# Designs tried in a protein design chat: VH-VL binders against Non-structural maintenance of chromosomes element 1 (nse1). Part 17

Target 1, 232 residues: Non-structural maintenance of chromosomes element 1 (nse1), of Schizosaccharomyces pombe (q53ek2)
Amino acid sequence: MEKERQDGLSDKHKFILQYIMCRTAGVDNEQVRELVQEQYGETATVEDVINELNNSLHNFDFKIKRVQDQLDGRLTLHFQNLSGDPVSQMATPYPPVQIELMRKIIEWIMKCDDYQYSLTTLQIQKLSRKEMGLAPSVIESHLHTFERDGWLRQREGIWTFTNHALAELDAYLHNEYESNLYECNACREIVIAGYVCDCGYCLHVYCCKHLAHVNCINCNTPWANATVIGRW

## First folded at step 20 (VH-VL)

Design o06 (from n01 with heavy chain A108S)
Fold by ESMFold2, fold request of step 21:
Structure o06 (fold): chain C 232 residues (1-232), chain A 126 residues (1-126), chain B 110 residues (1-110)
Amino acid sequence: as target 1 above (232 residues)
Amino acid sequence: QVQLQQSGPRLVRPSQTLSLTCAISGDRVSSDEYAWSWIRQSPSRGLEWLGRTYYRRRWYDDYAVSVKSRITVNPDTSRNQFTLQLNSVTPEDTALYYCARDQGIAPSFLYYFDYWGQGTLVTVSS
Amino acid sequence: QSALTQPASVSGSPGQSITISCTGTSSDVGGYNFVSWYQQHPDKAPKVLLYEVSNKPSGVSSRFSGSKSGNTASLTISGLQAEDQADYHCSSYTTSSTYVFGGGTKLTVL
């Protein structure tokens, strides 16, 4: 009888789920850890709560993904819909021109030369004028919107995906750009900041540092000599 | 509550294949938060990690150097289980075999085994 | 045989503290903080006591503590009790992406 009050997930699990869902651009793992400890006690772990939520969510094609930053390893949690068209779903509030621009920026990043997986503002402006007929000032406005909404980040005018975008686009990127992407051999996630060895073994910057890898485990070549992926 | 239940033959002859199954309840073998390991124990060597499988968009495996030419760990999502196959066994493979849930995949990097099966003593002899 | 070195046995009286060492190399215990400890009673599967050198899972007594210096990790059991009589195993993740275990330590409570 006590089981019928527990509708698959406890009220505390549902609270944690709602907290994460309401933060659509992702939420810091440490904030969720504090909430988990408040709800379940000081020895409770985020990992266990998230796994229990995902066991229930799996049947509905939803998931909470814990995303590791490729440079510093900081964890964020992202609620995901594993079905449908991720670009269309994430760009629902945008007019058609902005949706088309987002699809083009994704393509340009994934197909850029020299393992850069990033574009300068000038490159985006020139490609947008050539392929879409958009003025540079319009592009600057759209880029700031994508940055504000958590889809793109930039450093010194060099634009690439946020961790939020990588999480939301994971299936799309694998499906549409399989031949253009690298995956980390340590964590099996897409690499846009990392290293690839001549033998093909690939690591995020953080995974290489965290596991104290000096040489590639496949061919013993120093990581200092590897091809750099991304601009970071 | 997570439980690991082992099954399989307890006597295997030399040169044959040792095959054990670990059934999972309270979790999914396809969870991308955990790996699924096989570990064995003998009086002469103590505990020895053999290998694991885990799911990240597809299945990956890692095997101990000592057995990598002979071992396969197979997931079965329809039955929610994973299987150890160890080919060409010798009497040195006589041991108590455990399956375990493995916390040791990124991004958590919590390299330990939190749930263990009950153990299966496998004897290799003619 | 075992990659990590533990004493074969240790003993102590109820209420005392004992320490079990686990010595490896720079490729395991010395290279990472991925050391874990397991308690194993006769005819039972191992049970994790500590991970990441000193962290405790839920339900593990505060009497268990861990530390590491260089290539040696240590498990300390304070306030020794009769139920602590068991085998204790250390484990480490390695720079070769494998796990290694110690040979085990039999703890006798006098």
Scores: ipSAE 0.612, ipTM 0.825, lowest interface PAE 1.9, mean pLDDT 88
Fold by ESMFold2, last read:
Structure o06 (fold): chain C 232 residues (1-232), chain A 126 residues (1-126), chain B 110 residues (1-110)
Amino acid sequence: as target 1 above (232 residues)
Amino acid sequence: QVQLQQSGPRLVRPSQTLSLTCAISGDRVSSDEYAWSWIRQSPSRGLEWLGRTYYRRRWYDDYAVSVKSRITVNPDTSRNQFTLQLNSVTPEDTALYYCARDQGIAPSFLYYFDYWGQGTLVTVSS
Amino acid sequence: QSALTQPASVSGSPGQSITISCTGTSSDVGGYNFVSWYQQHPDKAPKVLLYEVSNKPSGVSSRFSGSKSGNTASLTISGLQAEDQADYHCSSYTTSSTYVFGGGTKLTVL
């Protein structure tokens, strides 16, 4: 591996960084692993290269965040700007009405009843009519745009955040929605797909499976009896 | 290159506080990729994990049950260090103490120690 | 005492293969694949040989290999060399979110 240069980054590190930056919706960890091995050899690890990049990026309020999917544990890498307004940066290509709709959808997801952290198309249409006066066909168009651009995902008309959106919104959600937010006790990330015990101990679906927890380690209640977070 | 360098007193009286420092070079104590652990070794118990600290938007710690009423692990970002404090020591706390970089947090979840300090033999005796 | 059981000592001749066992419970070795092995020469810090049962960090000889069956993990050293004379420790993460270690095994190369 090349030694650290005066600016903290070698040419190979800069290549890896630019590869990740050019894929704004996130990069599969396995794709980056193959590139790291091509540039540095078979014994090089993604973890070492990303950690070295982050040591340099830290001084400029940037980072590469490694995001674990809450259901299957698939790992993706996302370049983040830690300064500024995350929602504005996320929605910069959109006209003002779409930016405001995105802020409202974030609020509605975070404040939805029954631990769902997701909304149906009809719920979004009803709320947007009531709070913004928008027609259902306009909402369908905007939701398609948000899905295309990788901010929201849906299954059978049930909408929630992508992993990309969670990475970008991390600080915003912690700052604005702390009282509505569940954090995984294993990995310390926001939970929108997982379990919460009556005692408050909370795990992602993947973290619960990965750590083989049959019962909550805090109160011994079986996870089968826990409240389900999200619709998955 | 990551290096862990330990410092602290080698003799502590019973009932006093054992305090050791681990200085980090080549990495940040506030890195959200790694945790920072203290481990000790004695002839009667072998290696024994004591506790750790790590940063995830705020600082978290985990402590072994056997010492959790007496232990604190403190990060110091300005000096890029982390410190072990073990209160009310007894001769049973006589051991060779190590600091180590801990892989056991998300997303790695690898649960091993890749870099170790040089070790500090602490004797608890009058 | 240590939570994981290792033999206190093992010996072998140069060129021989030896295996060191590490036996735990369903709450550690049996419950997870988070077993690691460390080599420790006299007056030196431990150095990791294996993690996740069988994975080798960079620079670890191919002569070291690992496996697990049920509650028992094993470290195998093939082609013994004089430099392999050291203490060997196993470790596991537990379902109580802690780490546990074995008591250590002294390997003597005859």
Scores: ipSAE 0.633, ipTM 0.834, lowest interface PAE 1.8, mean pLDDT 88
Fold by OpenDDE, fold request of step 21:
Formats: C-alpha cells, structure tokens, sequence
Structure o06 (fold): chain C 232 residues (1-232), chain A 126 residues (1-126), chain B 110 residues (1-110)
C-alpha cells in the first residue's frame, strides 16, 4: 500500500474514501470489502483500510464509522462529520421548517411512551399539526424526504431512526436525551430495538442473540420476561 | 501496520505498584473499533487476561475479578498509549506482561487478540 | 475463573497430523463460538492462529484448522513441520464478560 507523501493516503485509499463519502446513507460493509479486495487483493481487509483512513481523517474531525444493525448485526459504513451539531448541519440541505420538524420528530421519538422509540404517521401528523401547524400533505412530503435521505425509515406507517441517523445523531441524542435513552451494555450504542431486563441490563436484539442467548447475563432472568424496546 | 511497544520497570518491591506503558503505532488508543488489553503469563498460571480499556463516546474499563481491586488501565490520548497499574503487588504477580489489541468490542465482537507487545518480565522481589 | 484444560504436551513426526484439545464449560467454550488459538515460540509473544473456532487471520497457514463440539474446542495441525514446534494456547470469551485461557500445550516435532 503506497501512501502518497502529501496527505498520507494512497490513490486507492482515496478512491475507497470517495466511494464511502458518496453514499450518504451508508454503504454495506460487504460492498466495501469487495472494493478493497478489488483494489488491494484478497489479503486486504476493510478494517485495515478504514483504520488508515480514520487515522488521516481524525485530524479533520471526520470519521468512517462501522455501524451494526440492531436487529441482524449487518454492518454498514458511514462517513461522519464530528464537528458541530449534526442537526444544525442538516440546515444546509433542508429548509428551516424541515429542520424544525426533524428536531421535533427526534424529540417525539426519544420521548415516546412505552419504550417504543417510534411513531406512526398519524401521530407525527397530529403532533406536527398541533405544534407546527403543518398540513398532512406537507408532513408526508417531508417524511418522504427524510426517508429518501436516510434519516428515517418506516414500516407499515411506523417511523424510526435509520442506522445512519443513529450514527450521525449519536452525540446529539446523548447530549439532549440522556435521560430518555437506553444504552446497550454490550456494544455501548443507543438501543431503539432491544430488551431491557428488570435488573436494568439492556441489549440490542442482535447483541442479545449474539452474546446473551436466552437469559440475562447480569441476573440470569430469561429475556422472555424482559421489556421490549422498540417496535420491530 | 499496528505495533505495540512496552516499557516500564522490570523489578518491583512487594506492596508497591507495578506500572507499565504500551505505546501504540499504526492505530489510535481512542479508536472505537478496538479495545486495549493487558495479559500476563507465568509458568504456574499460564496466560491470564487482566483488563482492558476502550473508547465509546467515553472511556470504558473492564477488569478481571482476580485483580479488579488492584488494577487500573488508563488511556493516554496525547501520547497514544495506555498503561497498566497494579497496586499492592506480591510475588504472585511476577509474570511476563503483554499489552494487546483486543477485538472483543463492537462492531466486530470477534474476541481475540490480534496484535501483541513484545512482553515485559516483571519480577516482584524484596 | 478456571483455566481451560489443554494437554500439557503433544508430539508428532513431520508430515503427521496432530490435534490439541481445549476443554471448558458451558460458560465459555460451550457457551460461545468465541474460541481463539495462539502459537507461541520461545521468547516470542503469542500469535493468533484461529479466531471464532475456525477462522484464520491473514497469513496463517492452511495447515491449521479448528473445530468445536460441546465444551471442547480442537486445533488440528496437518502436515506437521519443524517450525510448528511451539506452545499453543486456547482462549475463550466467557458469559462473565471476561477472557479465559488454557494452560497451554507444548508441541514437540520429533
């Protein structure tokens, strides 16, 4: 791996970086793996390349983060800007009303009842109408934009954060909603899909399957008796 | 390529504190991809994991129960290193100490040590 | 936590296949597929051979393979060579969120 002297990155590394950067909603780890292997051969690993990239990017307050899906553990790579408020950074591509709506949606998701960390379309419409005076058609349009851009996902009219959103909003969510969030005891990431045991031990669905199997690691209570976090 | 370079005193008196440093090259101690562990080896006990430190928005530490009351693993981001402090040492703490990169955190969860320091023999003796 | 059980020593002739066992409990080897194997030559640090029971890091010879059944993991070395003479250590993650190692096995190539 020949590193260019000027920026410490080879052309191949730059290419891989660009590939990741161009996919704003994240890129599948396997796709990056294939790309890395194509560029450097079969002995090259995504981890090594990402590590080298991150070593360079760190000085500029950027990072490539690998995110595991909370349900199935699938890995995606995300280019992150670590400088400033990520919500405020959205102000560049989105009109003020959309930024405000996004802030509200984040709040509503984080403060929703029964650990659901999700909202129905109707709930969003109702709340948005009440608090922002937005028409349902406008809300639908904005939600579609947020979905398209990889911030929110919906299943059968139920909306929640994407893995990309969780990655980008991680610091923001911890800072603004610390009392409203659960953190996985295994991977230390925010839980929007998982379990919380009566003893307080919390795991993602995937982390539970991967590490805890049937019973809580902390108190040995079956997960079947645990409280479900999220709708999944 | 990741390299770990160990340093510290090789002789410690009983009841004193054992201190070792592991300098990291080719990676960052504050990487959220890997943990940084201390492992020791003795003829009587074989390999023994002691503890680790890793960064996830904040620093976390995990310690083996056997040394939990006496051990501290600290990162130093300014020097890109991490340290081992073991208090109140006894001759039983005489061992070859290794620092290692630990893949036992998310997202990998592979739970093995891929890079090791050169080792430091620490003797506890009066 | 008790160390994993390995034979103290094994021996084989060049070209032969040998197997080293690593026996734990349902809280470690039997509880997870997080078994790793390390090769250690004299005056050297351990080097990882296998992780997750049977996966090989880059640069590890195809002569090394791993398996697990119940509470016992196994390292097999095929086509034994003189350079394989070393100590071999197994390790496992545990349900107590710790690592446990075996006692180590000394392999002698005759």
Amino acid sequence: as target 1 above (232 residues)
Amino acid sequence: QVQLQQSGPRLVRPSQTLSLTCAISGDRVSSDEYAWSWIRQSPSRGLEWLGRTYYRRRWYDDYAVSVKSRITVNPDTSRNQFTLQLNSVTPEDTALYYCARDQGIAPSFLYYFDYWGQGTLVTVSS
Amino acid sequence: QSALTQPASVSGSPGQSITISCTGTSSDVGGYNFVSWYQQHPDKAPKVLLYEVSNKPSGVSSRFSGSKSGNTASLTISGLQAEDQADYHCSSYTTSSTYVFGGGTKLTVL
Scores: ipSAE 0.702, ipTM 0.874, lowest interface PAE 0.9, mean pLDDT 92
Fold by ESMFold2, look of step 20:
Order: C-alpha cells, then structure tokens, then sequence
Structure o06 (fold): chain C 232 residues (1-232), chain A 126 residues (1-126), chain B 110 residues (1-110)
C-alpha cells in the first residue's frame, strides 16, 4: 500500500471518494469498478476500496453504502452522513413548509395501507390538503422538486423512496417507524418491494429470485401465497 | 492487506467450553460488506463450516445445525476481533480451527472465503 | 461423512489435464451456482481458486477452470505442474443458508 497520509487516505482513495461524493443521487457500482481497476490495477475490487474508504470515513461519521435495488439487484454507491437528523440533512435547501411536507410524506409512505409503501399523486394531494392545507398545483411542484433532487421516484403517478433516500433515511426509519418496517432476511435491508410470509420471513423481490426460493425456508409455505410488499 | 490472526488454548477438557479468538487487521469486524466465519478441519469430517456473525445495523448470526445448540460467535468491535465459543466439547470436537472472511452476505452474495487465519489445532481430552 | 462427495485421490503427470469432481444434491450444488474450490498445501490454510462455479479471484492461473452439470461440479487443472500437488476442497452454499464442504481430494503429481 501507499504510505498513510495525515487523514489516512491515499490520493487514489480521495479521487474515488470525490467521484462518489459528486454524484449525490448515487453512482453505478460498475462505473466505480472500472475506475478502481484503472487506479489500482485489474486485481483491485470495489469491495476492498470501499471498505478502506469506510474505515477512514467512519471516524468522521460518514460512510459509502452499496445499495442493492430491491427489484433488479443493480448496485449503486451512496455517500452518507451518519450524524444529525437525516431528514433535515436531505431537506436542507428547502423552505420549512417543504421540509414539513417531506416528513409527512415519509410518514404516509411508512403507514400506508395494504403493504404498499407508496402513494399516488392523488393520495398525496388529498393528504396534503387535509393535513397541511396545500393546493394540488403546489404539491405537484414540490413532488417534481423531490424527484429532481433524487429523494422520491414515481412510475405513472405512484411515488415512493429512491434507493438514495432509503440509504439516507435508514437510521431514521428504524428509529421512528420500527413497528411499520419490514427487513429482508437475506440482506437485512428495509423492504419496500418484496414478499412477506405469514410466519414473518421477508425477502426483497431480487433476493427471492437470486436465492431461487420456491418456498419460505422458515415454514415451507410457497412464496406464491406470500403477501406482496410494495407496488412494482 | 487483510490479515486474520488466531489465538486461544490448544487443549480443552471434555465438557468445557472451547474459546478461540480471531483478530482482524486491514478490515473492520463491523464492516457491512463481509461476514466472519469459523470453519474446522479433522481427518474424519474434513472441512466443516460452524457459523458466522456479521453487522447490519445490529449483529446477526448463522450457525450450522450440527452445533447450533452449543455455538456462539461473538464480535468485539473495540478489539476488532471475533470469538468462537463451543460449549460442552467432546473428543469429537478435536480439530484444526480456522477463522475466515466470508463473502456470503449482501451485496456481494459470492459465498466463498477469501482470507483465512493460520489455524489453531485444538485437542479435546482429559 | 462429508455432505459433498469428492474422490479421495487423483494423480497425473506433468503437462496433463486432470479433473476433480464434487457431487452434491439439489439443495446445494444442484440448487445454486454458489460452488467454490480451495487449494490447500500441507500445513497451510485453504486458498480460494474459484467461486460461483467458474469465476477466478485475481491472481489465479488460467490453468484452473470450473464447470457444473446437474448436481456435480468439476475443477479442471490443465498443464499440470509439480506445485499443483495439494489437497483440493469444494464448497457450496445451501438452501438451508449454510455452507457444506466436500471431503477433499489429494492430488499427486507423478
């Protein structure tokens, strides 16, 4: 290895870190793999470089998290601040009313009916009017801002968290919504797209597919009979 | 450079608890990229995976069915190490014990052991 | 004995190719592509040669290759060299979320 600097990071490590930090919505793991191989040679792995970065970053309450997409398994890398209030940090550029709306949307998603972990534009508009007095056009503007900034995503008017938001909100969701949250038994991450068996065993869509589970390994009930989590 | 250094007693009496330590350098036991496994080797059983621990917001453990009632794998973040505790040992627990870094958790899901300790031969006899 | 079946020994002459088999069940080798192979020289820890049936970690010779058919995985060593004399172990992840190993194969280079 290169000689340790005062901050514990080599110039090559700092280059990789800066590359990831500049891409706040997340960066594709394969792009970072190519960069790691260019900087460290064909034998270097993303896993080892990220682990070394995280060993140094932990002392400053930061980390790089590799996030697996719950549907297709695509990996992205996200720079996180582990200190403070995650919602305030993600919403720092926003006016107070918009911060309040973000907190309410998080609550509404986590407490929504029928394991959906998502809301339609109409549902958000109705709840925002009822609980905050906001007009539909104002809500549409705020939602597009949250989408642009990489906090929410939508498919045909159905809104939920991005992988970036899940990474940033991880501690917050566990602390504030522990009773409303499902965790994947394969990878231990929050589930907003997956399956839960009647026995409580839970898997992401991708984890279930990747491990080729026909039946729940805990109780042998077919996954075809499991409750679907999320709308996907 | 990741290195695993084992320590612990090499002779244990039957019915006692076998306790081994694996110290980690070049990595954190609390890394959310890897699990930390114990594997043993004997002429009669060959290599045998015993169990593992890993960190994802909290500590998780997986144990082989054959030892599940007697085994505990404990992390120690302050010393950057993890330990094997195997209760109620018999002479059949005589083996060469290895610790290993385990690639078999998300997001890698690669299910192999890339770094191994040097091995500790433990004899169980009175 | 071991959950996966390997031949106890194999032998070959320098320059030849040899194949070591590893047979399991639909709950391990047949059910997943999570088969790995380890080389172990005397008095040393195992060293990974292959993972996911046929993938090589950095620095592993192209002379080592892997394949799987049904419940049987195979390690092939081409261009056999004296340094290849060692024990070889296969491993698989299982549908019970555990690992299993083969009994090991002692390779003798004649």
Amino acid sequence: as target 1 above (232 residues)
Amino acid sequence: QVQLQQSGPRLVRPSQTLSLTCAISGDRVSSDEYAWSWIRQSPSRGLEWLGRTYYRRRWYDDYAVSVKSRITVNPDTSRNQFTLQLNSVTPEDTALYYCARDQGIAPSFLYYFDYWGQGTLVTVSS
Amino acid sequence: QSALTQPASVSGSPGQSITISCTGTSSDVGGYNFVSWYQQHPDKAPKVLLYEVSNKPSGVSSRFSGSKSGNTASLTISGLQAEDQADYHCSSYTTSSTYVFGGGTKLTVL
Scores: ipSAE 0.614, ipTM 0.829, lowest interface PAE 1.9, mean pLDDT 88

